# Designs tried in a protein design chat: VHH binders against q9xw16. Part 40

Target 1, 132 residues: q9xw16
Amino acid sequence: MSGWNAYIDTMTAAAPSIKRCAIVGAADGSVWARTEADNVFKASEEELKTFVALFNDVTQVPAKGADIEGVHYVVPRTEESLIFGKKENTGFFAVKTKSAVLIAVYEGPNEVAAQVRKAVESMQTYLNNAGY

## First folded at step 23 (VHH)

Design ha36
Fold by OpenDDE, look of step 23:
Structure ha36 (fold): chain B 132 residues (1-132), chain A 123 residues (1-123)
Amino acid sequence: as target 1 above (132 residues)
Amino acid sequence: EVQLVESGGGLVQPGGSLRLSCAASGFTFDDRYSIAWVRRAPGKGEELVARIKDSGEYTYYADSVKGRFTISADISKNTAYLQMNSLRVEDTAVYYCARGYPPLPEGDYFDYWGQGTLVTVSS
């Protein structure tokens, strides 16, 4: 429905372990695009608003974790524009661009995390270079 | 409903100038979108002329129009513009305004288009 779906498709194609994905506004957590159908991204607007605000001070996130789709993740790693969450055989990578936050929820062993990170960071770099 | 409406097209002599406008409604010029001008000359395919993100910090121009055309946007009016200077006969085309997104490696992606406005450059 949104033109931003194309970019979700790009990320999911680059990392098959990505189960759900969303592109949201960095300022307010508004959903620009999300995976749907069998892999619907289910985070609420309120949750996303809270989530994107985590990037205002990522240093505090490891201590409190992060919630996505009603699921609480521990956060082993943060960077200025990156939040990495884990829960059992699932996890997420969230990266912040100039205007957006890209969220990819994945399922699989730890080994798949590298590919997921690469996918979202590649998109992050691409979007930043384009001014997004 | 998303709508783009072009205006400002017409007949102009070579070397002349023309300013096209694209009035957008049903959405706002926010950080989700870009606005592009795409033209189609008679017997030719579509050519991306220019693209703008935000208020002009990020712009793209086709090599064929660099230095002559300027794309801009007035956020307060939700309107984009294409200032065309030093017009050439080969600039003759229907000019479309389109709502765009970050360009994909495969090409530009636009989801909404205006009806187009004809620009004719002729002596």
Scores: ipSAE 0.775, ipTM 0.882, lowest interface PAE 0.7, mean pLDDT 95
Fold by ESMFold2, fold request of step 24:
Structure ha36 (fold): chain B 132 residues (1-132), chain A 123 residues (1-123)
Amino acid sequence: as target 1 above (132 residues)
Amino acid sequence: EVQLVESGGGLVQPGGSLRLSCAASGFTFDDRYSIAWVRRAPGKGEELVARIKDSGEYTYYADSVKGRFTISADISKNTAYLQMNSLRVEDTAVYYCARGYPPLPEGDYFDYWGQGTLVTVSS
């Protein structure tokens, strides 16, 4: 596997409820790694560019919601470097690091959402400490 | 295609200095990668000498070179450098430039390597 794919594998192993995830460049949304095969993370280049730009002002996101993979999510909560989206029994967590945005899409009840958040935030901390 | 081209090696006396360059093509320094210098001396294995994030930040140095060598990156020139000061005979080696990723607990992964540049430190 490529070097960034190792971090995809780490997140999906830490929270098996993650159905799809990606690591994209914070500046332009370019895909550095993503889940593939039966669980391909499908988002267009234009959608990802729009998505990462939400982190320019996360306070505006709850009023608008967020779109990823052609799905519109309500955003009940943001923090300086975290966006949480929900739609029915699915959701996503996205976090920004120094270089990237980590996106994890999951299914399940609120109990698994906390596990997904923990997996993504742990990786955020690791990458930030490494300078990425 | 991705290429890394080292230059700046040569013969130098102990206590002298050299500056190695690693010119990258086929990718840009866009916050995604690291650039490393790895050396191989006769009769010894490979040693990771220095590593830097491609933005020019977050350096690592081997204990054997700390305080004497400085790694840097110039994103506008797509080039990394290794400034080697206070050279010793034990620094004699072929120096390779390599492209990597964020450091992993289980070790570094380098996907592209240059062909190397010889540094000889001798009186």
Scores: ipSAE 0.459, ipTM 0.766, lowest interface PAE 2.3, mean pLDDT 91
Fold by ESMFold2, last read:
Structure ha36 (fold): chain B 132 residues (1-132), chain A 123 residues (1-123)
Amino acid sequence: as target 1 above (132 residues)
Amino acid sequence: EVQLVESGGGLVQPGGSLRLSCAASGFTFDDRYSIAWVRRAPGKGEELVARIKDSGEYTYYADSVKGRFTISADISKNTAYLQMNSLRVEDTAVYYCARGYPPLPEGDYFDYWGQGTLVTVSS
């Protein structure tokens, strides 16, 4: 397994309903790894820079929502290091680690969302414990 | 092109000290990587000596060097260091700098390596 792509593979294996995901630098939104090929994660550099900055004060995010891949999501809730976005039958979970932001985009019902959240938070815990 | 260039090796007597440098180019220390020192003595396999997150945090040391060696990173110089104190004959090896990632349960993965610097500890 190569580099940060191993962590993309781990998350998608843990929650197969993840449609697209990425690991980006927490400071600047630079892409360290993402889903590719038939399921390319298609956020621009500018969009990702804006997105990771939302973690500077997550309490303000529900009022303004969040944009990922050109899609605007309502943010019904946040936690200290987690942003949940929703639009119709699609959504995302994003979590911040010491070094990165993990972003997973999914489609489907509540059971799917719970699986995606669990996969992303498990990886967040692992990376934080490793110092990343 | 990612490159790692070691320097600071040489001949030293037992009990002496050396400081190795690993100058990185083609990438920056931006919290994404780890930097490690791996050594190979003649007739021996590779031994992970020390590892540090590229921010200068979260160090690991092999039991054989713990308390004697210190790894560090200087983000502004894009350089990692290995301070080697109380050197012993068994520390004689070629020391390689390597770039890695968060440790995996099944072991470390290094994608780029330097050419190595020889450290000889002899009277």
Scores: ipSAE 0.470, ipTM 0.770, lowest interface PAE 2.0, mean pLDDT 91
Fold by OpenDDE, fold request of step 24:
Structure ha36 (fold): chain B 132 residues (1-132), chain A 123 residues (1-123)
Amino acid sequence: as target 1 above (132 residues)
Amino acid sequence: EVQLVESGGGLVQPGGSLRLSCAASGFTFDDRYSIAWVRRAPGKGEELVARIKDSGEYTYYADSVKGRFTISADISKNTAYLQMNSLRVEDTAVYYCARGYPPLPEGDYFDYWGQGTLVTVSS
């Protein structure tokens, strides 16, 4: 078991609408931790390498969208360290820390999105303060 | 296989200095991990002495050693160090090197440890 699993558990506990979650290296998309068992985060390392590279120029992402776990999401807008997408009653939030990217995939109405965002941004702040 | 090997311990008089080394193998110092020194004095529990990440950009020291101990790392050698100055009798302990992660509210988690090196401070 990875030492990073505790942080996955913290995010999923903070937002019950999160179905799958992962912590990956910002430089190469390597998986540090992910949800498993009945809610396995299934993105390949090749896909994650492409995904984390989106943060090199977030301004281009809304025009082309983003792919996670083989699913294409519409990206309404981006921020410097935030990419989020939507597809029907699903979506994702991805935030970049100093050395990692946190990805949370959720399912539910638009009302649940605020809680998911808060969960990943809280973890972002926590990790940044620790130098991660 | 992940391995940590400490060296540099020994007997020293109060006010003296020692430099401990921790040679790591089976993994590289990277963005995922921190390196920490933890000590266990006779009859006492574990105490986190110091922690380092990013070649020294981020460091932590216990209040008991601030101003006297310095943790550092040489990434090119995959080795961490603990420079101990102005040693006191109360610093007597087995010192362990450990691989760590971001600190948790309930306490730091370490998944790999060295065998430890004994430091004895006595007049």
Scores: ipSAE 0.827, ipTM 0.910, lowest interface PAE 0.7, mean pLDDT 95
Fold by ESMFold2, last read:
Structure ha36 (fold): chain B 132 residues (1-132), chain A 123 residues (1-123)
Amino acid sequence: as target 1 above (132 residues)
Amino acid sequence: EVQLVESGGGLVQPGGSLRLSCAASGFTFDDRYSIAWVRRAPGKGEELVARIKDSGEYTYYADSVKGRFTISADISKNTAYLQMNSLRVEDTAVYYCARGYPPLPEGDYFDYWGQGTLVTVSS
């Protein structure tokens, strides 16, 4: 496999509990790669543009939450380059790299969330070290 | 349609300099890609010479060219460059520019290539 899809494959292999994920441009939310077929990541371009702009000031995100794939998430926690969203038994982790935002949507309890976070942060570190 | 067009090749004496250009069209330098120069010498395989993130940052150079070649990118002109100084006969090759992605542990992947430009270093 090739291009940015290789990084989608790496994340989903590392954390099989990821239901859907995407890599989008940090500046404009354009989709560079995403899960497809039966696990299609289906956020709109307008939604993704709004979503990546949350990283311009993550401290204000808990007050307003975040929308992905038409689903509104409560955001109980942010860090400088990480947004964690939760709704019922589902959630997402999103991290910003030098070039991109990585988004992973999962289902499951806290143990699953920890695995997903680790996979996404490992990829964040790899891409940052490569300059992306 | 994505296109990469190289220019600036030619005949030069050992110790001389050339500047290669790679004009890109059909995509913009938007922080997503890398641009690389790959060369193929007669009777030899391909060698990755240099790579740069399309923002103009984060360079890689083959050991054979470090300190002599400089890769750069000009976002406003959608063009990458390879400044080649202190040229040697062994630098004689067809030089291709190519569009790539963040490097993978198993190697680089390039999805679009230019036509190549010949550099001949000879006295």
Scores: ipSAE 0.495, ipTM 0.787, lowest interface PAE 2.0, mean pLDDT 91

Design ha41
Fold by ESMFold2, fold request of step 24:
Structure ha41 (fold): chain B 132 residues (1-132), chain A 123 residues (1-123)
Amino acid sequence: as target 1 above (132 residues)
Amino acid sequence: EVQLVESGGGLVQPGGSLRLSCAASGFTFSDRYSIAWVRRAPGKGEELVARIKDSGEYTYYADSVKGRFTISADISKNTAYLQMNSLRVEDTAVYYCARGFPPLPEGDYFDYWGQGTLVTVSS
């Protein structure tokens, strides 16, 4: 696809364990692009607004966890622009860029989590360098 | 309905100046897009002249216009501008305003284009 969807395609190609992925506006959680078809990323506007607000103070997130697509994740750790969530054999990485939050939901053992993180952080760096 | 409307083209002498405007409707300048000026000269393909993030920051200029042209965006008017100074005959072209996204290694993608405005530089 084209536009913001091209960046969804780049991340999913870089880390095949990513099952669903979205790019949302950092200010309001509006969906700019997401995986669709058989792997649609399903989250409400209200859920995404709440989710992106977690980046206003990431130090508070481990105590309360995070919700994406109606699923509650424990958050073992955060960094200034990164939130990692885990639930059973699934997890997510979310990173904040200058304009957006990138969200990647994956399935698999902990060994694949590093690949997903690398793909998401690589895109974060690219978008930040482009001003987004 | 996304729409981009250019204005400000015309005939000018070498060394002169023009200011092009691109009024946007159907979306608002914020943080999601870029606005670009692309030109087509007679007998040549398209050239990306300048790009700016729609929030008004992060500019790019083609080497052929650096130091002479300035792109800007006024979020309150939902309008982008191209100030063209020290114009040369080689700047003669139809100038298009286009909405884009963060650049890709393969080049820029633009999903909406204006109708174009003709700039003729001759003496």
Scores: ipSAE 0.446, ipTM 0.767, lowest interface PAE 2.2, mean pLDDT 90
Fold by OpenDDE, look of step 23:
Structure ha41 (fold): chain B 132 residues (1-132), chain A 123 residues (1-123)
Amino acid sequence: as target 1 above (132 residues)
Amino acid sequence: EVQLVESGGGLVQPGGSLRLSCAASGFTFSDRYSIAWVRRAPGKGEELVARIKDSGEYTYYADSVKGRFTISADISKNTAYLQMNSLRVEDTAVYYCARGFPPLPEGDYFDYWGQGTLVTVSS
Protein backbone atom coordinates (compact mmCIF):
# COMPACT_ATOMS: atom_id res chain seq x y z
CA MET B 1 0.00 0.00 0.00
CA SER B 2 1.14 3.47 -0.84
CA GLY B 3 0.91 6.52 1.33
CA TRP B 4 -1.04 8.03 -1.50
CA ASN B 5 -3.99 5.87 -0.47
CA ALA B 6 -4.96 8.51 2.05
CA TYR B 7 -5.76 10.87 -0.78
CA ILE B 8 -7.75 8.20 -2.58
CA ASP B 9 -9.78 7.78 0.59
CA THR B 10 -10.33 11.51 0.85
CA MET B 11 -11.74 11.73 -2.65
CA THR B 12 -13.94 8.66 -2.32
CA ALA B 13 -15.28 9.93 1.00
CA ALA B 14 -16.10 13.30 -0.52
CA ALA B 15 -18.08 11.72 -3.36
CA PRO B 16 -19.77 8.41 -2.58
CA SER B 17 -20.64 7.89 -6.24
CA ILE B 18 -16.97 7.40 -7.03
CA LYS B 19 -16.55 3.68 -7.63
CA ARG B 20 -12.92 3.55 -8.60
CA CYS B 21 -10.13 6.03 -8.24
CA ALA B 22 -6.46 6.33 -9.03
CA ILE B 23 -3.56 8.68 -8.62
CA VAL B 24 -0.94 8.30 -11.31
CA GLY B 25 2.20 10.06 -12.39
CA ALA B 26 1.53 12.79 -14.89
CA ALA B 27 4.74 12.08 -16.74
CA ASP B 28 4.43 8.35 -17.31
CA GLY B 29 1.09 7.12 -16.00
CA SER B 30 2.68 5.07 -13.26
CA VAL B 31 0.22 4.11 -10.57
CA TRP B 32 0.87 5.80 -7.25
CA ALA B 33 -2.34 4.65 -5.63
CA ARG B 34 -5.64 3.14 -6.61
CA THR B 35 -8.80 1.77 -5.15
CA GLU B 36 -8.56 -1.96 -4.54
CA ALA B 37 -10.55 -4.95 -3.32
CA ASP B 38 -14.16 -4.79 -4.54
CA ASN B 39 -13.53 -1.51 -6.33
CA VAL B 40 -10.18 -2.20 -7.92
CA PHE B 41 -9.08 0.32 -10.51
CA LYS B 42 -8.07 -1.89 -13.42
CA ALA B 43 -6.43 0.38 -15.95
CA SER B 44 -3.13 -0.99 -17.19
CA GLU B 45 0.09 0.93 -17.12
CA GLU B 46 0.13 1.07 -20.88
CA GLU B 47 -3.37 2.45 -20.96
CA LEU B 48 -2.56 5.02 -18.32
CA LYS B 49 0.52 6.11 -20.17
CA THR B 50 -1.67 6.85 -23.14
CA PHE B 51 -4.29 8.49 -20.98
CA VAL B 52 -2.04 10.95 -19.21
CA ALA B 53 -0.62 11.94 -22.58
CA LEU B 54 -4.06 13.25 -23.48
CA PHE B 55 -3.32 16.26 -21.33
CA ASN B 56 -0.61 17.29 -23.76
CA ASP B 57 -3.39 18.47 -26.04
CA VAL B 58 -6.82 18.28 -24.48
CA THR B 59 -8.44 20.09 -27.38
CA GLN B 60 -8.32 16.93 -29.48
CA VAL B 61 -9.74 14.63 -26.84
CA PRO B 62 -13.45 15.39 -27.38
CA ALA B 63 -13.16 14.25 -30.98
CA LYS B 64 -11.61 10.89 -30.19
CA GLY B 65 -12.82 10.16 -26.66
CA ALA B 66 -10.80 8.50 -23.93
CA ASP B 67 -10.27 4.96 -22.73
CA ILE B 68 -10.05 3.89 -19.11
CA GLU B 69 -10.07 0.32 -17.88
CA GLY B 70 -10.81 -0.90 -21.38
CA VAL B 71 -13.93 1.22 -21.56
CA HIS B 72 -14.37 3.93 -24.15
CA TYR B 73 -15.88 7.19 -22.96
CA VAL B 74 -17.16 10.12 -24.92
CA VAL B 75 -15.61 13.35 -23.75
CA PRO B 76 -18.12 16.19 -23.57
CA ARG B 77 -15.77 18.58 -21.84
CA THR B 78 -12.12 19.34 -21.48
CA GLU B 79 -10.21 22.09 -19.80
CA GLU B 80 -6.52 22.71 -19.61
CA SER B 81 -6.17 20.32 -16.69
CA LEU B 82 -9.45 18.46 -16.77
CA ILE B 83 -10.99 15.70 -18.85
CA PHE B 84 -14.62 14.72 -18.36
CA GLY B 85 -15.81 11.45 -19.85
CA LYS B 86 -19.25 9.88 -19.99
CA LYS B 87 -20.75 6.54 -20.85
CA GLU B 88 -24.40 5.85 -20.06
CA ASN B 89 -24.78 6.03 -16.27
CA THR B 90 -21.04 6.13 -15.72
CA GLY B 91 -18.33 8.67 -16.19
CA PHE B 92 -14.99 9.89 -15.05
CA PHE B 93 -13.23 13.04 -14.08
CA ALA B 94 -9.52 13.29 -14.60
CA VAL B 95 -7.60 16.28 -13.39
CA LYS B 96 -3.95 17.07 -13.74
CA THR B 97 -1.80 18.51 -11.01
CA LYS B 98 1.81 19.59 -11.17
CA SER B 99 3.02 16.01 -10.84
CA ALA B 100 -0.01 13.73 -10.95
CA VAL B 101 -3.23 12.87 -12.66
CA LEU B 102 -6.23 12.12 -10.48
CA ILE B 103 -8.82 9.82 -12.02
CA ALA B 104 -12.23 9.19 -10.51
CA VAL B 105 -14.69 6.81 -12.14
CA TYR B 106 -18.25 7.20 -10.96
CA GLU B 107 -21.65 5.59 -11.43
CA GLY B 108 -24.97 7.30 -11.17
CA PRO B 109 -27.23 9.87 -12.74
CA ASN B 110 -25.89 13.10 -14.18
CA GLU B 111 -26.61 14.86 -10.91
CA VAL B 112 -23.77 13.08 -9.14
CA ALA B 113 -21.18 14.41 -11.56
CA ALA B 114 -20.98 17.78 -9.86
CA GLN B 115 -20.00 16.22 -6.56
CA VAL B 116 -17.38 14.04 -8.20
CA ARG B 117 -15.89 17.00 -10.01
CA LYS B 118 -15.78 19.00 -6.81
CA ALA B 119 -14.00 16.18 -5.02
CA VAL B 120 -11.25 15.78 -7.59
CA GLU B 121 -10.82 19.51 -8.16
CA SER B 122 -10.55 20.10 -4.44
CA MET B 123 -7.82 17.51 -4.27
CA GLN B 124 -6.20 19.04 -7.35
CA THR B 125 -6.03 22.43 -5.68
CA TYR B 126 -4.79 20.95 -2.44
CA LEU B 127 -2.01 19.02 -4.12
CA ASN B 128 -0.97 21.91 -6.33
CA ASN B 129 -0.63 24.15 -3.31
CA ALA B 130 1.63 21.55 -1.76
CA GLY B 131 3.76 21.33 -4.88
CA TYR B 132 2.37 18.07 -6.18
CA GLU A 1 13.88 -2.36 -0.36
CA VAL A 2 13.30 1.24 0.65
CA GLN A 3 15.96 2.52 2.98
CA LEU A 4 16.91 5.86 4.47
CA VAL A 5 20.24 6.29 6.21
CA GLU A 6 21.07 9.39 8.21
CA SER A 7 24.57 10.59 8.96
CA GLY A 8 26.37 13.66 10.19
CA GLY A 9 25.16 13.80 13.76
CA GLY A 10 27.46 14.50 16.66
CA LEU A 11 28.42 16.80 19.49
CA VAL A 12 28.58 20.52 18.82
CA GLN A 13 28.77 23.66 20.94
CA PRO A 14 25.99 26.23 21.03
CA GLY A 15 26.26 28.55 18.06
CA GLY A 16 27.95 25.84 16.04
CA SER A 17 26.92 24.25 12.79
CA LEU A 18 26.24 20.72 11.63
CA ARG A 19 25.16 19.18 8.36
CA LEU A 20 23.06 16.04 8.30
CA SER A 21 22.72 13.77 5.29
CA CYS A 22 20.00 11.34 4.35
CA ALA A 23 20.93 8.79 1.73
CA ALA A 24 17.94 7.14 0.15
CA SER A 25 17.85 3.81 -1.67
CA GLY A 26 15.17 1.53 -3.02
CA PHE A 27 13.39 4.54 -4.48
CA THR A 28 14.28 7.73 -6.26
CA PHE A 29 13.58 11.28 -5.31
CA SER A 30 10.69 12.07 -7.56
CA ASP A 31 7.45 13.90 -7.94
CA ARG A 32 5.82 11.18 -5.89
CA TYR A 33 7.55 11.86 -2.60
CA SER A 34 8.81 14.47 -0.23
CA ILE A 35 11.64 14.17 2.24
CA ALA A 36 11.40 15.40 5.79
CA TRP A 37 13.56 15.75 8.84
CA VAL A 38 11.82 14.91 12.09
CA ARG A 39 13.47 15.17 15.47
CA ARG A 40 12.75 13.66 18.85
CA ALA A 41 14.24 15.31 21.90
CA PRO A 42 14.62 13.42 25.17
CA GLY A 43 11.30 13.22 26.94
CA LYS A 44 9.49 15.02 24.12
CA GLY A 45 7.42 13.98 21.16
CA GLU A 46 8.25 14.11 17.50
CA GLU A 47 8.64 17.47 15.81
CA LEU A 48 8.66 18.05 12.09
CA VAL A 49 11.75 20.14 11.49
CA ALA A 50 11.75 20.61 7.75
CA ARG A 51 10.28 19.17 4.57
CA ILE A 52 11.30 19.43 0.95
CA LYS A 53 9.55 18.63 -2.30
CA ASP A 54 11.56 18.24 -5.49
CA SER A 55 14.83 20.15 -5.50
CA GLY A 56 13.74 22.85 -3.10
CA GLU A 57 10.99 24.78 -4.75
CA TYR A 58 8.67 23.73 -1.97
CA THR A 59 9.99 23.72 1.56
CA TYR A 60 8.60 23.84 5.05
CA TYR A 61 10.33 24.77 8.28
CA ALA A 62 9.20 24.64 11.85
CA ASP A 63 9.08 28.06 13.45
CA SER A 64 11.69 26.91 15.92
CA VAL A 65 14.32 26.45 13.21
CA LYS A 66 13.40 29.09 10.62
CA GLY A 67 16.36 31.17 9.61
CA ARG A 68 18.80 28.68 11.11
CA PHE A 69 18.16 25.40 9.31
CA THR A 70 18.12 24.73 5.58
CA ILE A 71 16.81 21.57 3.97
CA SER A 72 18.02 20.63 0.51
CA ALA A 73 18.16 17.67 -1.82
CA ASP A 74 20.56 16.44 -4.44
CA ILE A 75 18.51 14.45 -6.88
CA SER A 76 21.57 13.09 -8.65
CA LYS A 77 22.77 11.56 -5.40
CA ASN A 78 19.34 10.66 -4.12
CA THR A 79 20.35 12.40 -0.91
CA ALA A 80 18.71 15.03 1.27
CA TYR A 81 20.50 17.35 3.65
CA LEU A 82 19.82 19.45 6.69
CA GLN A 83 22.20 22.32 7.24
CA MET A 84 21.90 23.40 10.86
CA ASN A 85 23.42 26.72 11.82
CA SER A 86 23.34 28.69 15.06
CA LEU A 87 22.57 25.54 16.97
CA ARG A 88 20.98 25.80 20.39
CA VAL A 89 20.87 23.45 23.35
CA GLU A 90 17.18 22.87 22.69
CA ASP A 91 18.07 21.50 19.23
CA THR A 92 19.49 18.41 20.95
CA ALA A 93 17.59 15.42 19.60
CA VAL A 94 17.68 12.36 17.45
CA TYR A 95 17.09 13.51 13.91
CA TYR A 96 15.25 11.19 11.56
CA CYS A 97 14.92 11.32 7.83
CA ALA A 98 11.55 10.24 6.50
CA ARG A 99 9.86 9.72 3.16
CA GLY A 100 6.74 11.77 3.01
CA PHE A 101 3.73 12.77 1.00
CA PRO A 102 1.62 15.88 0.61
CA PRO A 103 0.75 17.18 4.03
CA LEU A 104 -2.69 16.26 5.29
CA PRO A 105 -4.95 18.50 7.33
CA GLU A 106 -4.41 16.10 10.19
CA GLY A 107 -0.66 16.26 9.82
CA ASP A 108 2.23 14.93 7.86
CA TYR A 109 2.37 11.32 6.75
CA PHE A 110 5.56 9.33 6.40
CA ASP A 111 5.92 5.71 5.38
CA TYR A 112 9.65 5.07 5.77
CA TRP A 113 12.11 6.29 8.35
CA GLY A 114 15.81 6.15 8.86
CA GLN A 115 17.49 4.89 12.00
CA GLY A 116 18.15 8.42 13.18
CA THR A 117 21.29 10.35 14.01
CA LEU A 118 21.95 11.96 17.37
CA VAL A 119 22.67 15.66 17.53
CA THR A 120 23.89 16.94 20.88
CA VAL A 121 24.31 20.65 21.44
CA SER A 122 26.19 21.29 24.65
CA SER A 123 28.74 23.71 26.01
Scores: ipSAE 0.765, ipTM 0.878, lowest interface PAE 0.8, mean pLDDT 94
Fold by ESMFold2, fold request of step 24:
Structure ha41 (fold): chain B 132 residues (1-132), chain A 123 residues (1-123)
Amino acid sequence: as target 1 above (132 residues)
Amino acid sequence: EVQLVESGGGLVQPGGSLRLSCAASGFTFSDRYSIAWVRRAPGKGEELVARIKDSGEYTYYADSVKGRFTISADISKNTAYLQMNSLRVEDTAVYYCARGFPPLPEGDYFDYWGQGTLVTVSS
């Protein structure tokens, strides 16, 4: 176990429909852990810096959408620390913790989205309670 | 290259105090890691003594030291400290500084370790 990668493994085990996943620093978007190999999470440093800054004011995000891995998503819903993005039969959930942003990209119907959200929010709660 | 350098060990009488320092280089204290003190006494295994988020918050203490030891971190100096009060003979050990991560239910993982500093508590 490689520290932050343990949390990637926990989320993907809880919601197997997660195709790609990352944990990035909330301040600068630096990658702390990500899915690798056949399902590598690919986003540029500049894209991730822009992405984490969306959490500075989530109310503005639905109007402009969000980009992850060079893909543009419409954002039908945000909450104080959560952004949900959708494109066709794929989507993402991103949540902010005290130290990080957790990003999970998934494929599937609405039932899948609910499971992905639950997995990501459970980890958000765990990390927040631990101070991260 | 990540390095952790402990200092402040020595000989002290029971009931005495000692402060250990752990100077970090190759990474900066911010909010990504934890810093821990782990000790190994002669003929005993490894014991996690204390852990702190590298921002200086969210502490953990082993039951054996709670109320006597205080861990702290100074971000501006990139240094963690262990203030050890009311020392006992059984606190005699080599104390290592280690870099870790958020606590895991199945245990802690440390990716870098210092060389250790010896603390001897005896009359």
Scores: ipSAE 0.461, ipTM 0.779, lowest interface PAE 2.1, mean pLDDT 91
Fold by ESMFold2, fold request of step 24:
Structure ha41 (fold): chain B 132 residues (1-132), chain A 123 residues (1-123)
Amino acid sequence: as target 1 above (132 residues)
Amino acid sequence: EVQLVESGGGLVQPGGSLRLSCAASGFTFSDRYSIAWVRRAPGKGEELVARIKDSGEYTYYADSVKGRFTISADISKNTAYLQMNSLRVEDTAVYYCARGFPPLPEGDYFDYWGQGTLVTVSS
């Protein structure tokens, strides 16, 4: 029994191409769970606070891009509760739930991006339905 | 140090009412956790009776208690409550307050538990 870490395990099992991921508080970016050990999701509290604030106005994000783990991503696409970032052969999907932001960083071709998006959105739906 | 301190258990007659309280310390009710009441009756396993998001929203009730029990959370007092009405003999159990997380299909996970308080319903 591992609390919020169980949800990390569920997402990584659903999309094995996820290299690192985290669940952070939507209000302040505090880390509730993340991949650890050999695949540590490395982001500072300051960076995560800035990152979750992007969801306050997703329409501004494509023009600016987004930073996570010290890496700058081009953001070609946002939706009301989703930010997609790309850099070279890597990318991320981030989605906002009622209480949290889910962040998944992946590597690979476009085929794996769809798998990652599906995993993150499925968890978003699950948590929203549970009130989180 | 997370602690959950229960109060309000005791003896009541069938049809009576009782209110249990769960005072939390070591964390603040906000948006990250759930608070649950779990009971264990003689000869039975544990039953999740009610759950509430620690912000005071999104309740769950076991079918056996729907319409009779109400869970609530008072953020300002960092305390959760279980109002138990129309009590029945089969409600007799040790009631535990527990801190949890969003439910999983496999069931709830609780990382901290109170000491338990005995509720006996008999005539």
Scores: ipSAE 0.430, ipTM 0.737, lowest interface PAE 2.4, mean pLDDT 90
Fold by OpenDDE, fold request of step 24:
Structure ha41 (fold): chain B 132 residues (1-132), chain A 123 residues (1-123)
Amino acid sequence: as target 1 above (132 residues)
Amino acid sequence: EVQLVESGGGLVQPGGSLRLSCAASGFTFSDRYSIAWVRRAPGKGEELVARIKDSGEYTYYADSVKGRFTISADISKNTAYLQMNSLRVEDTAVYYCARGFPPLPEGDYFDYWGQGTLVTVSS
């Protein structure tokens, strides 16, 4: 029902390895849209508030890792608007736009990570160009 | 409850001007939404007239109204405006205010609409 669901569908269609996905406010971690039904994105608002705050200083994130949906991920490195993590055969990509954070959780071998990253970065560019 | 209420419509001669207002309640202008004006002329389909986000940093205008219409927003009043200059007979329509999202290739999606205000341009 959310007007933002169309963008969730676009990302999940672009990368089949994405299991769960969310679009949240960069300022407060409020959920604008998320995957539901059989693939519910389960992070709480409190957890998301903490997560989006990581973008205030991404240089410190590799030292402590990041938590999503109660799962702790190792963060090998970060970029100014990109945080990604790994745990066994799972991982996540999170990118920051002008006003939002896009989060995609995926499962599979390392080879699938490139497609997931491309999907979220493509959406990042699209939203930034529209002022979002 | 989310509400959008248009005002300012009326009868005007060709070449005249009108200023429409859209008062929003139940939500605040934010990073999550855009505001758009959509019109429906008699016997025709809907046409996106203009869209605004971030108090005017990002705007869109239909080719048919570029240079004549200006969309703006006052965040402190939670109100959007459409200044209509050099009005033409073909601008006659019901004008709706709508809450929107990032533009989509297949067309913009809006989740809330006002009741509309009639603009009639006639000599």
Scores: ipSAE 0.837, ipTM 0.914, lowest interface PAE 0.7, mean pLDDT 95
Fold by OpenDDE, fold request of step 24:
Structure ha41 (fold): chain B 132 residues (1-132), chain A 123 residues (1-123)
Amino acid sequence: as target 1 above (132 residues)
Amino acid sequence: EVQLVESGGGLVQPGGSLRLSCAASGFTFSDRYSIAWVRRAPGKGEELVARIKDSGEYTYYADSVKGRFTISADISKNTAYLQMNSLRVEDTAVYYCARGFPPLPEGDYFDYWGQGTLVTVSS
């Protein structure tokens, strides 16, 4: 078991609407940990490499959208260290820490997005304070 | 294969100094991991002594060693160090280096350990 699995579990438990999540290296998209079993986070490392590179210039992401797990999302909102994607009743929040990108894919109405964001940003803050 | 190898332990008098080294192989000191020193004194449990992330910007020290011990890392050598000054008899223990992760409230998790090096502080 990876030491990062505990953080996957924490994120998943923080919001019931979160279905899958992953912690990947911000530099290369390498998977450090991800949800498994019946909720496997299925993004390839090649896709993740492309995804994490979006943070190099988030201002361009809303115009082109973002792909994760082979699914294309529109991106209604970006911040310096945050990408919010939506597709129908699904979406994702991706936040960048000092060295990682946290990705949470959720399913539910628009109202659940706030809770998902809070969960991911809380983890972001915790990891940043720890130097990660 | 991931491997951690400690060195530098030995016998020292109270008030003396000792520098431990932890040479890592099979992985590189990176954004993904931390390195920690954990000691086990005779008849006692494990105690996290110090932890380092990156080159030293983020460190942790047990209260028992604050001001006396310094953890550091040389990324270019993939080696971590523990400088131990003002050693006390109660610092006597086997010192292990371990590969770690972000700290958890319930305690640090380590997935790889060195063989340990004995530090004996005695007059």
Scores: ipSAE 0.840, ipTM 0.914, lowest interface PAE 0.7, mean pLDDT 95

